VHH binders against Protein farnesyltransferase/geranylgeranyltransferase type-1 subunit alpha (RAM2). Designs and how they scored, part 40

Target 1, 316 residues: Protein farnesyltransferase/geranylgeranyltransferase type-1 subunit alpha (RAM2), of Saccharomyces cerevisiae (p29703)
Amino acid sequence: MEEYDYSDVKPLPIETDLQDELCRIMYTEDYKRLMGLARALISLNELSPRALQLTAEIIDVAPAFYTIWNYRFNIVRHMMSESEDTVLYLNKELDWLDEVTLNNPKNYQIWSYRQSLLKLHPSPSFKRELPILKLMIDDDSKNYHVWSYRKWCCLFFSDFQHELAYASDLIETDIYNNSAWTHRMFYWVNAKDVISKVELADELQFIMDKIQLVPQNISPWTYLRGFQELFHDRLQWDSKVVDFATTFIGDVLSLPIGSPEDLPEIESSYALEFLAYHWGADPCTRDNAVKAYSLLAIKYDPIRKNLWHHKINNLN
Below, E stands for the ipSAE of ESMFold2; O stands for the ipSAE of OpenDDE; V2 stands for 0.75 times the mean of E and O plus 0.25 times the DockQ between their complexes.

## First folded at step 17 (VHH; framework vhh_4orz_3)

Design z2 (from y4 with T100V A105E; at its last look DockQ between E and O 0.88; V2 from the best seeds 0.81)
Fold by ESMFold2, look of step 17:
Structure z2 (fold): chain B 316 residues (1-316), chain A 123 residues (1-123)
Amino acid sequence: as target 1 above (316 residues)
Amino acid sequence: EVQLVESGGGLVQAGGSLRLFCAASGFLFKIWAMSWLRQAPGKRREWVALIRSEGSTYYADSVKDRFTISRDNAKNTVSLQMNSLKPEDTAIYFCARDLVTPYDELGTEFDYWGQGTQVTVSS
């Protein structure tokens, strides 16, 4: 460890900024000394190697304090401008941040700091970000902060080349991973003006194939609905998609509405919901929508029956 | 500080074997792909072998079936076992951190390099 001498620095007290007894639980004697030194160096606007090391020590024990991250950024920005190899300096900072990220997987300030470093970087690389992104998604495939950062990278680098394949790989690993389905939609939102008619048809087939594998999986049904909304002006509802969805509900719409015990099981309640949504958009088919929502309320999704009754009321 | 330090080079007779080692420090080694490259005098640096973070391995055609790359994430090391050596394998061998993805070409982009270790194959 680097040992710096702070004997020239008078630490500033932190007690004037803290009036709540709950905050005192975090304050060891060593923590108070570190924060006192940091407040002193910040007031002096000292942008030095010892100040950089001090911020790392504080982040290690208290990674949520925005003021320390901001101070570190100011130090890094100053020191990189003095460096003979700016690219190497910032790559070293990103490597340090990888270690902090591993130890603090849900800390949002880390990802904001990464964005700031990339904006400062004279030669930033999306490829260089991929190993930490993979580690964090492999550890928790639904980590909102990591997915948000990956999306930011796609936009910042204007590079979506691998994102459809990446989403496909994650869906292959876990077809229920809603974050992977959502990222797939993010791809198409950013590719909507360049998608071909063949690609639209291929994507619909991909969705239907995944539904066929596990019909009671909500993620691809929600995705299908969003995909059709996104491409509404280029993608007409056709009988193929409606006929496909109908195969998962059997003949349930031909049966009288009665007791739940008289109704058969169906392969997918989400198919029934999808069809109800489709039929509700057209006055000519709204009676079918009302019946589908009634069946959801009575048997196939009664936990959400108030929602289904609300949907029915809005159709009238 | 980031360091890649190669070792294990030397003089060997044609048909012989050597094992090269690369010790890595200053970054989270286990998440990175690592490559060996080589440079003969007067020639461009060429890619030799790659090992991905999960252990998948790839080789240039000229060394396939003769060289084996491996890694030890506990020791932060990459090694290159070189068998059936030929005089044309004579070069400085470099360890490098590889920015390769599953979707990109192998052996084209690296951000950290070692100093290299000399391998000389006599005949």
Scores: ipSAE 0.700, ipTM 0.881, lowest interface PAE 0.9, mean pLDDT 88
Fold by OpenDDE, look of step 17:
Structure z2 (fold): chain B 316 residues (1-316), chain A 123 residues (1-123)
Amino acid sequence: as target 1 above (316 residues)
Amino acid sequence: EVQLVESGGGLVQAGGSLRLFCAASGFLFKIWAMSWLRQAPGKRREWVALIRSEGSTYYADSVKDRFTISRDNAKNTVSLQMNSLKPEDTAIYFCARDLVTPYDELGTEFDYWGQGTQVTVSS
């Protein structure tokens, strides 16, 4: 770490509206000094290597302050403009940022800052971002910020070529990975206009295969519904899909609704929900939907009984 | 600043062995795939071997079963053990940070390179 001289700078006092004891505990003397220096440099509009280093030190102890990230961005933008190789300079910044990102997985400012750098970059690379994205997702598959950033990258670069395969790999590793399913849907939403019938059929088979592995997993059923809605009219769903879903509920719809103990067990309540949703769209099959929702309420998903009754009441 | 520094090159007789090293700095080494490439005189640079961040390894057909790539994340190093060397292996060997994904063709995209180390295999 390069040591810089700040003897020419008079630190400014930290400004806070908090005057309680808690606030006093939150700010160390070192933090106060660093922030005091940063505020002074900001007031002087200093955009320099020492200013850059100072922001790094502050980020290391207090990464949540958006002001420091903004200040760093301004420094980087300025320094980049003075650089002989702007690409190299920004790549250097991104390399630094990878470690910071790893150490602060739940920090929103970091990802926002990354976006800003990519926008500033003369020749940004999606592939350059993939290693840190993969690592962060592997560490926490539910990291919203990371997923959001990845999706942003896809849109920013107009590049979705690896996202389907990536989602597949994650689902293969953990079939309950809802983030992976959601990301897979994101792919289809954005690729909708360039997809062939063959590809749609393959995807449908993929979904069915995954459902068959764990029928009581909500993610693939939600995905299936979304997929169908994305590419088909609700009234025009393929009988294959309906028949498939029906295999998980047996003949329960042909039986009278009696006491819960008299009803058979089914393989998937989500299948029943899926079918209810489908049947609810057609007046000719609406009675089936009512029965399905009733069964969900009485036996197969009584925790959400109020939802099912609501669904019934909203059937036209 | 990213630095990749190769070492371990030299003169060796055919059938001999060498071990190359690459010391990396300036980036989060453990998350990156690393490759070795080589360039013989008058020839194009060719990909030799790849090691992904998780440790999976891949080799060009010309060096398969003779060369072994490995990495030490604690030391930020990647190594290339070269056995059964042939005169055809004579080249400058480069270490590179690899941008390859699991879905890409191997040996196609790199963003940082070392200066290289000379390997000469005599008949």
Scores: ipSAE 0.869, ipTM 0.950, lowest interface PAE 0.5, mean pLDDT 94
ESMFold2 (binder alone), look of step 17: mean pLDDT 84; pTM 0.854

Design z3 (from y4 with T101N; at its last look DockQ between E and O 0.89; V2 from the best seeds 0.80)
Fold by ESMFold2, look of step 17:
Structure z3 (fold): chain B 316 residues (1-316), chain A 123 residues (1-123)
Amino acid sequence: as target 1 above (316 residues)
Amino acid sequence: EVQLVESGGGLVQAGGSLRLFCAASGFLFKIWAMSWLRQAPGKRREWVALIRSEGSTYYADSVKDRFTISRDNAKNTVSLQMNSLKPEDTAIYFCARDLTNPYDALGTEFDYWGQGTQVTVSS
């Protein structure tokens, strides 16, 4: 790519006499020149290689400016239609976008533009998207926009083949990674029309194994609750789940409610919360739920005591 | 435009060594897995080695323990060190951008290819 000449273009000023007078931030002369050229070329509807390059320069300094992304999309759509190889042209644009993504890890407009490119693409590929997705999640495992884009890709391509394995690898790397647990649930909700009893039993065992490794980790307990709710009509595991969760609280429910100094330590306050939730749904076990919430309020999670008292009041 | 340019090929005696290089441009090299493949005259193209973006390496059984793949993300290069060369290693060697899903069988899908560099191993 050669440097382009814009000497034939009269830049349009960014210093309008209307709302822009409220912005007292002094722009650099380079920024004013770029934006003035862009406004001029947009006004002319110029869809050219120099216009494409200009949008790249502006995105480099002002990546949040939606108008420039829209203009670039119009240029790409036009030049693609005149290209001998449409697939190669759009793959080249996606390769450029990878560079922009690396340099702007918090910019979410990139992912909307990426969706637009894939929708336009005559032969889009989910495999082509995986390297930049991996980089971005490795950099920030809680990046909501990147996870939303990956989920969009799964649905767009109707391809969930490896998402359970991916979530498992992220959980192996960091068992506390709530985004990985959430993505694992996304798989079970969306990926299969038919799920066997063996698959459900294997997943329950996976959950219980991960809880056993770190019982005071909220993520798999929240996941277990959600998984049970999603598949409750297909699973007969209520006593198994109650027995399992009970192993993390010892005999605390058999003790008199006293002061917090009189109560023993437990392995998991989340196990106690899970049991309280489970027992609260059944009138036959509601007294157990009230006691469990009381114990959470008194000793095992007193920071959230108002929540536990609220739950008790809703049961009575 | 994406370009992959191989170099370092040549003539070598059996038992010798060669080092191949691939210079990459036009894409964000460091996020991509890269592979070497080879094609002997009259034969199908064969996967040889893979290096993932994080540095994990994988090899075809025929070259394992003799070949070493490496990468330099600062220079956008991937290299193949070939030791204990055999006449059966005679082929055109290609650098390729590897598209294979990391959870699938290795070395099965590629979207960009180099021009190739000839390696000839004499008896």
Scores: ipSAE 0.671, ipTM 0.872, lowest interface PAE 1.1, mean pLDDT 88
Fold by OpenDDE, look of step 17:
Structure z3 (fold): chain B 316 residues (1-316), chain A 123 residues (1-123)
Amino acid sequence: as target 1 above (316 residues)
Amino acid sequence: EVQLVESGGGLVQAGGSLRLFCAASGFLFKIWAMSWLRQAPGKRREWVALIRSEGSTYYADSVKDRFTISRDNAKNTVSLQMNSLKPEDTAIYFCARDLTNPYDALGTEFDYWGQGTQVTVSS
């Protein structure tokens, strides 16, 4: 790391407007110095290599300050405009940013900054972003910022060609990975207009297979419902899907509702919920929905009994 | 600045072995797939081998079972062990950062290249 000379710069004091707040951020002397210098350079509107380096140093110790990221962006934008190869320059910045991203997985500013760089890039590449995305997701599959950024990339590049396969791989690794299921839905939402009947059938089979592996997993049932709603009228769901769901509840709907202990065990309460939702859409099957929700309230999902009663009351 | 520096090339007799090295710098090495390519005189550059970030390896049919690609993330290096070398393996060998994702065809896209190292296999 090149050490730059700042002897010509008078550091500015850190605005302590936050000193009166209950959460006093303890600043190190080094941090104070760095921030003081940054503020001075900002005030001078200096966009230079030393300014760039200074932002990197600050980001290393305090990555949460949006002002520094914004300042860095301005520096990069300026320096890029003066470079002989703007693509190379921005790629260099992205390479630097990968390490920073890895070390700050929950930092929103980093991802926002990445978006800004891609927007600025003369020839941005989705493929270039995939390695860091993969790594971050593998490290934390529930990282909202990373998933949000990936989705943004898909939209920005209008490229969804690998997202289905990627989601599949994640689901294969962890069938309970709700983020993967959600991302898979994101794919269908954006691809629905170009999807064939064959592809829909294949997807339905995929869902059914995954449900069969773990019937009491909420993610694929939620996904199934969403998938059906995306491509079909609620009143026109395929009997195949209904029959499939029915296999997980046995004959419980044909039995009288008695004490919970007299009711049989079912393989999936989510199947029952799914069916209740479907039946609730048709006045002809509404009684089935009422019964299903009642059963959920009494035995199969009593934790959410208030929800089930609410659903019953709103079937009209 | 990204740098890829190849080494280990040289003259070897047919049936011999060489080990190539590529030292990488300027990027987060451990997250990237790395490839070896080669270019023989008068021929197009061809993909030779790929190692993904997780360690999976892939080879061109022409070098399969003879060449082995490996990486050391601690040293930011990728290596190519070449055994049972043939005159047809004579080429400049390049190390490249590979942008190809697992769902794409192998050896299709690269963004950074080294200067290459000459490998000559004599009959």
Scores: ipSAE 0.867, ipTM 0.950, lowest interface PAE 0.5, mean pLDDT 94
ESMFold2 (binder alone), look of step 17: mean pLDDT 86; pTM 0.869

Design z4 (from y4 with A33S; at its last look DockQ between E and O 0.90; V2 from the best seeds 0.83)
Fold by OpenDDE, look of step 17:
Structure z4 (fold): chain B 316 residues (1-316), chain A 123 residues (1-123)
Amino acid sequence: as target 1 above (316 residues)
Amino acid sequence: EVQLVESGGGLVQAGGSLRLFCAASGFLFKIWSMSWLRQAPGKRREWVALIRSEGSTYYADSVKDRFTISRDNAKNTVSLQMNSLKPEDTAIYFCARDLTTPYDALGTEFDYWGQGTQVTVSS
C-alpha cells in the first residue's frame, strides 16, 4: 500500500453529534485521524490518488459510512475522466471492490457503490460481476443484498439468460433454498412475455418433480402458486395441477371432520393449502375450500389456525 | 492493475514435457476462472484449457489427456502441465482471466491475458 503525505492537511475533528446517543461508537485514535483527514480533504474538495487511498483505509476499518463511499465515488469519477482508458480504470476499481465486498458481506453501501460504478461504466459487463455474486451467494444463500444486486444486474443489463439455470443449480444443491426459488420466480416475472407453451410445460414438470422429492417443503408450493397466477386465471388452472396436488392429501376431503386423531396423515399440508386456495376462487367448489381450511386448522397446520379461519371468513 | 505473467516456456523435443506457470495479481484470484490459450504462427488464437474457481477443469480436444491445468489460490498461480508434446503444440501460450459461466461455451470470453510464453516443440 502506497503511503501518501498528509502534512499539508489539517485534520478536522470528528463531529461528535452521535456521542450523546446511547450507542457510543468507540473510535480508535487511528480512525479519528483517518476520518479527520478525510473530512479535511472533502472540505477542500480534493479528488486525488491520495484521497482515494485514504478512503480505502477508512473503508477497511469502518465500511458503514456512506459519506466515505460517496466521496470515493466522486474521486473515482473525477480520476476516470482524466484517465486515458476509462474502462480500464473502472475495471480496476471493480477489482479492488471485489475483495472489499467479500470481506463485508452484509454491507449495503458496497452494493450501492457497485451499482453506481456500473452506471458510470462506459462498457459494463454482467459477466464480470458473476464471480463475486456466485461466491457471496455460495457463502450465504440468504444474503438479501447480494440477491437484490443480482436482480438489479439482470434488469440493468436486460440479461436473464442464465438465471433459470443458475436457480436450478442452487435448487439441486439445496431444495430448501427459498432464495433460489424466489429468484426463479423473478426470472419468470421478467420473461413471461416471451415464453412458449412448451417452456411452461417444462417448468410445471420441474416444479412437480421438486415437490415430489419433498412434499412438505413450502418453497416449491409457494412457487407453484405464483407460477400459476402469473400465467393463468385462478379459475382456469389445469386439472393436471389440481390432480397433482390432490395426490398428496389422499381422500381426506371425503371423510367427515371429526377429532384430529381420527383423521389420516397426509403427505403435504401445503398441498391442502394450495387446493384450498384454488377451490376458494370458485363458488362451485367453495365448500371444498372451507373443508380444506378447516382441516388445516384442526390437524394439519394448527399453528396457523387463525389464518385458516380468516381465510374461511373471507371466502365470498 | 491486473497482471498476468506467464513463464516456463521453451524448446522441447517431441514427446517431451513442459510446465507453464501464470502469476496473477491485481484481482481476487480465487473467485475467477482461469484459462490457457495459445496462438501458433499464422493461426488464430485458440482456447486450450480452463479451470473454474471451484476446481473443475476443461480441455480442448486437441490437448485432452496430455495437458493438465491446475491452480494455487494461495500463490495466485495457474499452471499448465504439458505432456507428450507434439510439434503442432508449438505456439505462444497465454494465461487469461475467463469470464465464461458454466452455461456458456468454453473458451469464448476473456477480459485479461498476459504477454505469453513461447513453447517450441521440435520434431
Scores: ipSAE 0.878, ipTM 0.954, lowest interface PAE 0.5, mean pLDDT 94
Fold by ESMFold2, look of step 17:
Structure z4 (fold): chain B 316 residues (1-316), chain A 123 residues (1-123)
Amino acid sequence: as target 1 above (316 residues)
Amino acid sequence: EVQLVESGGGLVQAGGSLRLFCAASGFLFKIWSMSWLRQAPGKRREWVALIRSEGSTYYADSVKDRFTISRDNAKNTVSLQMNSLKPEDTAIYFCARDLTTPYDALGTEFDYWGQGTQVTVSS
C-alpha cells in the first residue's frame, strides 16, 4: 500500500490476443499498467521494495496468476537474505499473507506460497498458522485446500499433538462433518508408531457412541471400516463390532428375500453395508454377505443396486 | 510494522478502577487471541487475562471477577477494565499476541509484546 515511483520503467505489452473478447473486457487500463510494469521488472530481474509492492497490488487484482506469486517469492527470498533479522522479515510476510487470505478466500496459490515461506523460515511455528486456518475452516468447513494445508503442516512440523482433540471438537459441533472424520483418520495413520491397546479400545467406543447417536450417518460407518482395516492385526474386534452393527438391522437377515413391501424398515442401511463388507471377506460367512447385498439392492439402498449386484458377482 | 501500544496506566487509590487499552497494528487483529500480563517489582511476569478471537475470556484466579478483558475488532484494540484494585495489583501491564490454542495451558506462549504501562495502586 506504499506508493512508489516507476517512471524509469518501460512497461511491456500484455496482449494482443484478438480471439477472446471476454479476455479483452477483463483488461482495464490500470490492469494493463500493472502487468506491463511487472513484466518489465521481471525481465530486468529487479528484486526491490517497489517490485514487492507491485506484486501485492497485482495479487489484489489478479490473485490466480502463478507467475506473480513466483516473482514475489524470489523478491522475498532475496530481501530476507539481506535482512538483519530474517525471522522478523518472514513473520511480517506471513502476517501480510493472512490479510491476503481473508480478502481472497477462493485462491489456492496462497497455500502453496505459505508452504514455500515456511520451508524458507529459519524458525517456523505451527501455532502461528492456526489462527488463519481456524478462520478459513470456520467459514467453510469443506475447503479442501485449507484441510490439505493443515495436513501438510502436521507432517512438516511432525506435530499432531492437538489434532485428535480438534477433530473431536468438530465432530461434536457437527457429527456429519466428513472432513473432520477424515482428518481424524489422518491422525491415526500418521501421528504414532506405537498405539496402546487402551487407545484403540477408547477409539472404538468413541465410534460406537457416535453411531448410536445417529445410526444413519455414513461418516462414522465409513470411518469404522477404515479404522478396523488400519488396525486389523492388533485387535480382535470382529464379534464385538458385528454384534454392535447387527443391532441396527433387526432380524432382516432371518426373513425370506421377497418383495420390498414385505421387508421391515431398519435403523441403518450403512450397518447392513458394513456387515456385508465384513462377511464378504471370510469364506465361512459369504452367504450372509450375498444376502445382505441382495437386501440392499432390493430395498435398503436400491438406487445403488448395480453396485450391490457387482459386489455379489465378485463373491462368486 | 507490528505494534502493540498500551495506555491508560497511572496512580489510583486502593478500591478504585482503571481501564487499560492496547492499540494493535500491522497484523490481522481479528483472528488473533490477545492477552494481558503484568510484572510486579521483584516478581516474575504473570499472565492476567486472555480474550480469544471469537470473544471467549479467561482470567487468572487473582483477578477473576475484578478484571474484565474486552476487544473492539473495528478499532483493533483490546482493553482491560480493572475494578476493586489492591496494592498487590501494582505492576507494569503488558499487552501480548497470544499463540496458545484451546488445547494449551493458558499464559504460556506469545510472539509480540507491547512496551507496557505502569499501574500503581496506593493504600
Scores: ipSAE 0.722, ipTM 0.896, lowest interface PAE 0.9, mean pLDDT 88
ESMFold2 (binder alone), look of step 17: mean pLDDT 86; pTM 0.866

Design z5 (from y4 with T108E; at its last look DockQ between E and O 0.92; V2 from the best seeds 0.83)
Fold by ESMFold2, look of step 17:
Structure z5 (fold): chain B 316 residues (1-316), chain A 123 residues (1-123)
Amino acid sequence: as target 1 above (316 residues)
Amino acid sequence: EVQLVESGGGLVQAGGSLRLFCAASGFLFKIWAMSWLRQAPGKRREWVALIRSEGSTYYADSVKDRFTISRDNAKNTVSLQMNSLKPEDTAIYFCARDLTTPYDALGEEFDYWGQGTQVTVSS
């Protein structure tokens, strides 16, 4: 961090509304000084090393203030155009941004700024982004902003080569990680124009293996439903999937629908829900769907009974 | 602003030991994998060792069991302990920030380099 002299700059006063106590807390005397200097330098259109440092100081105390991020971008764009090594200059800016990212993991302005830097970059690198993305996802595996940025990178670089393996590693670490399951589906939707029957069969086996480990885990069942919806026309394994899902509900469909006390426990209410959804799509199996939803309403997921009754009404 | 500065090179007799250091600054050191590479006279640069951010280590076959890479995230340093040195270990040794992911082949892509430190092993 360099020290700069601003004695030649006349700060522009920051208006404050004294009726707003939260706004008053935001406007400390140091904040007013920094913003006053920034407004003056913006009005002068000064794109200088001291202006760059000033934006860093303001971002440190007020990272959500878009105007300062935009001003910093303009300074960086100007300075990189004068740099002997534009790639190195922008990589150093991304390295600085890693520090800011660590301290502000849910701030959307940071990720928007990263995108702008990569779009400006003459030779951007997805590999260069992976260490900070890994740190942020390891810290909070459900951080929407970080996952959205990773997906944007995959599309921007047209590079999905490691994403299936990455999703698999995250699921192996925490099989309940719905963000990892969602990212795995993102891969299948976006990475390839043509998917082979072998790939689809291998993916189905992966899903079934993970369900077998923890049958009452909603994430792989929701994923299985989505996978079937996307690819069912290309691979006809409906009986295999139905047979598999049936193993988690025993003989409950052969029993009368009576009091909840008369019905046995099952290994997965999500298996029952999946079967109901699957059978509801075909008039030949619709009676099975009605029975399954009825059982969910009575015993296996009564908290959502109004949903199940709604599903039944849509079928009849 | 970004710097990788190697030190600890010198002249040593075969069978001896030497410890190299690399001081890093200007980036969030703890999230990055770091590697040592070397370039012998008249030879191409070759990868020697890698340490990942979480501490996992990997070595080229030619140095396995003789060299040990380590890191100190509090001091932003990487070191290479070199034991049982051979004349063929004579090279300039470079510290580099490594872009290798767990899904890539080792020692293929680096974005920051030091100037190197000379290691000479006499017979």
Scores: ipSAE 0.731, ipTM 0.898, lowest interface PAE 0.8, mean pLDDT 88
Fold by OpenDDE, look of step 17:
Structure z5 (fold): chain B 316 residues (1-316), chain A 123 residues (1-123)
Amino acid sequence: as target 1 above (316 residues)
Amino acid sequence: EVQLVESGGGLVQAGGSLRLFCAASGFLFKIWAMSWLRQAPGKRREWVALIRSEGSTYYADSVKDRFTISRDNAKNTVSLQMNSLKPEDTAIYFCARDLTTPYDALGEEFDYWGQGTQVTVSS
């Protein structure tokens, strides 16, 4: 790191009001100095290379301060405007930011800052963002900030061409990856108007295949329901889908409801829930829905018995 | 600032071997796919080999089974072992940061390039 001279700058004291919330952060003398300098430079409206470096140093020790990120953005914006190659300059900033991102996976400000840079960029590239996104997701598949940012990128660039395949790869690696399923739904929501019947059929087969592998996985059932709702009227679901779901519950709906011990085991309670939801939409099949929810309450998902009773009460 | 510096080029006889190196700096090397490209005199630049961040490797048909791409993330280097060299392999070889995803065609998009290193294979 290039060391800059700050002898001409009088550091300002750290504002005490932030001390209570930050009390958990043992302020080192170095941190106090850095923050004091930053405050001074901000007050002077200094937008310079040394100011930029100072923000980097502060971010390394305290990445949660949005003020520093905002200040850095202003510096970058200013310096970019003075640059002969604005694209190169911003790409340099993004390259720097990749390392910072990696080291701070739970930091919201970083992703917000990334968005801001992309908005500022004269020629932004989605592909440039993909490596860091992949890495972060691989490290933590449930990282909400990363997923949110990826979705934002898709929308920002109006580019969804890789998202289905990417979700598929993640699901293939971990079929219980709910974030991947959710992201896959995000794709369909945004691609809805340009999808062919063939593609829909293929997707349905994909869902069915994944359910077959682990019938008691909630993610693909939730996904299936969402998928059906997205493309079909609730009353017009294909019999194929209903028949498929039925294969996981056997003949339980033809049996009398008695003691839980007298009821057979089924392969998927989520299948039963799925069917109940479907049947509940049609007065002609409402009795089936009532029975299905009752069975869920009594044996197959008693933890959510209150929910099932609520569902029954709301069928009318 | 991103820098890619190639080395290891030179003159070699047909059937010989060379090992090229590319030293990278200025970016988080381990997350990026890296490629080698080459440009012969009077010809267009062509993609030669790719190594992804996870280590998967891909080659152009013209160099398959003769060339081997590898990387060392600890040293921020990518290498190209070239065996059974042919006069047709004569070119300037470039190291590049590769933006292509696993779902894209190989050798399509790069954002940073080195200055290249000359490889000459004599008959």
Scores: ipSAE 0.874, ipTM 0.952, lowest interface PAE 0.5, mean pLDDT 94
ESMFold2 (binder alone), look of step 17: mean pLDDT 85; pTM 0.857

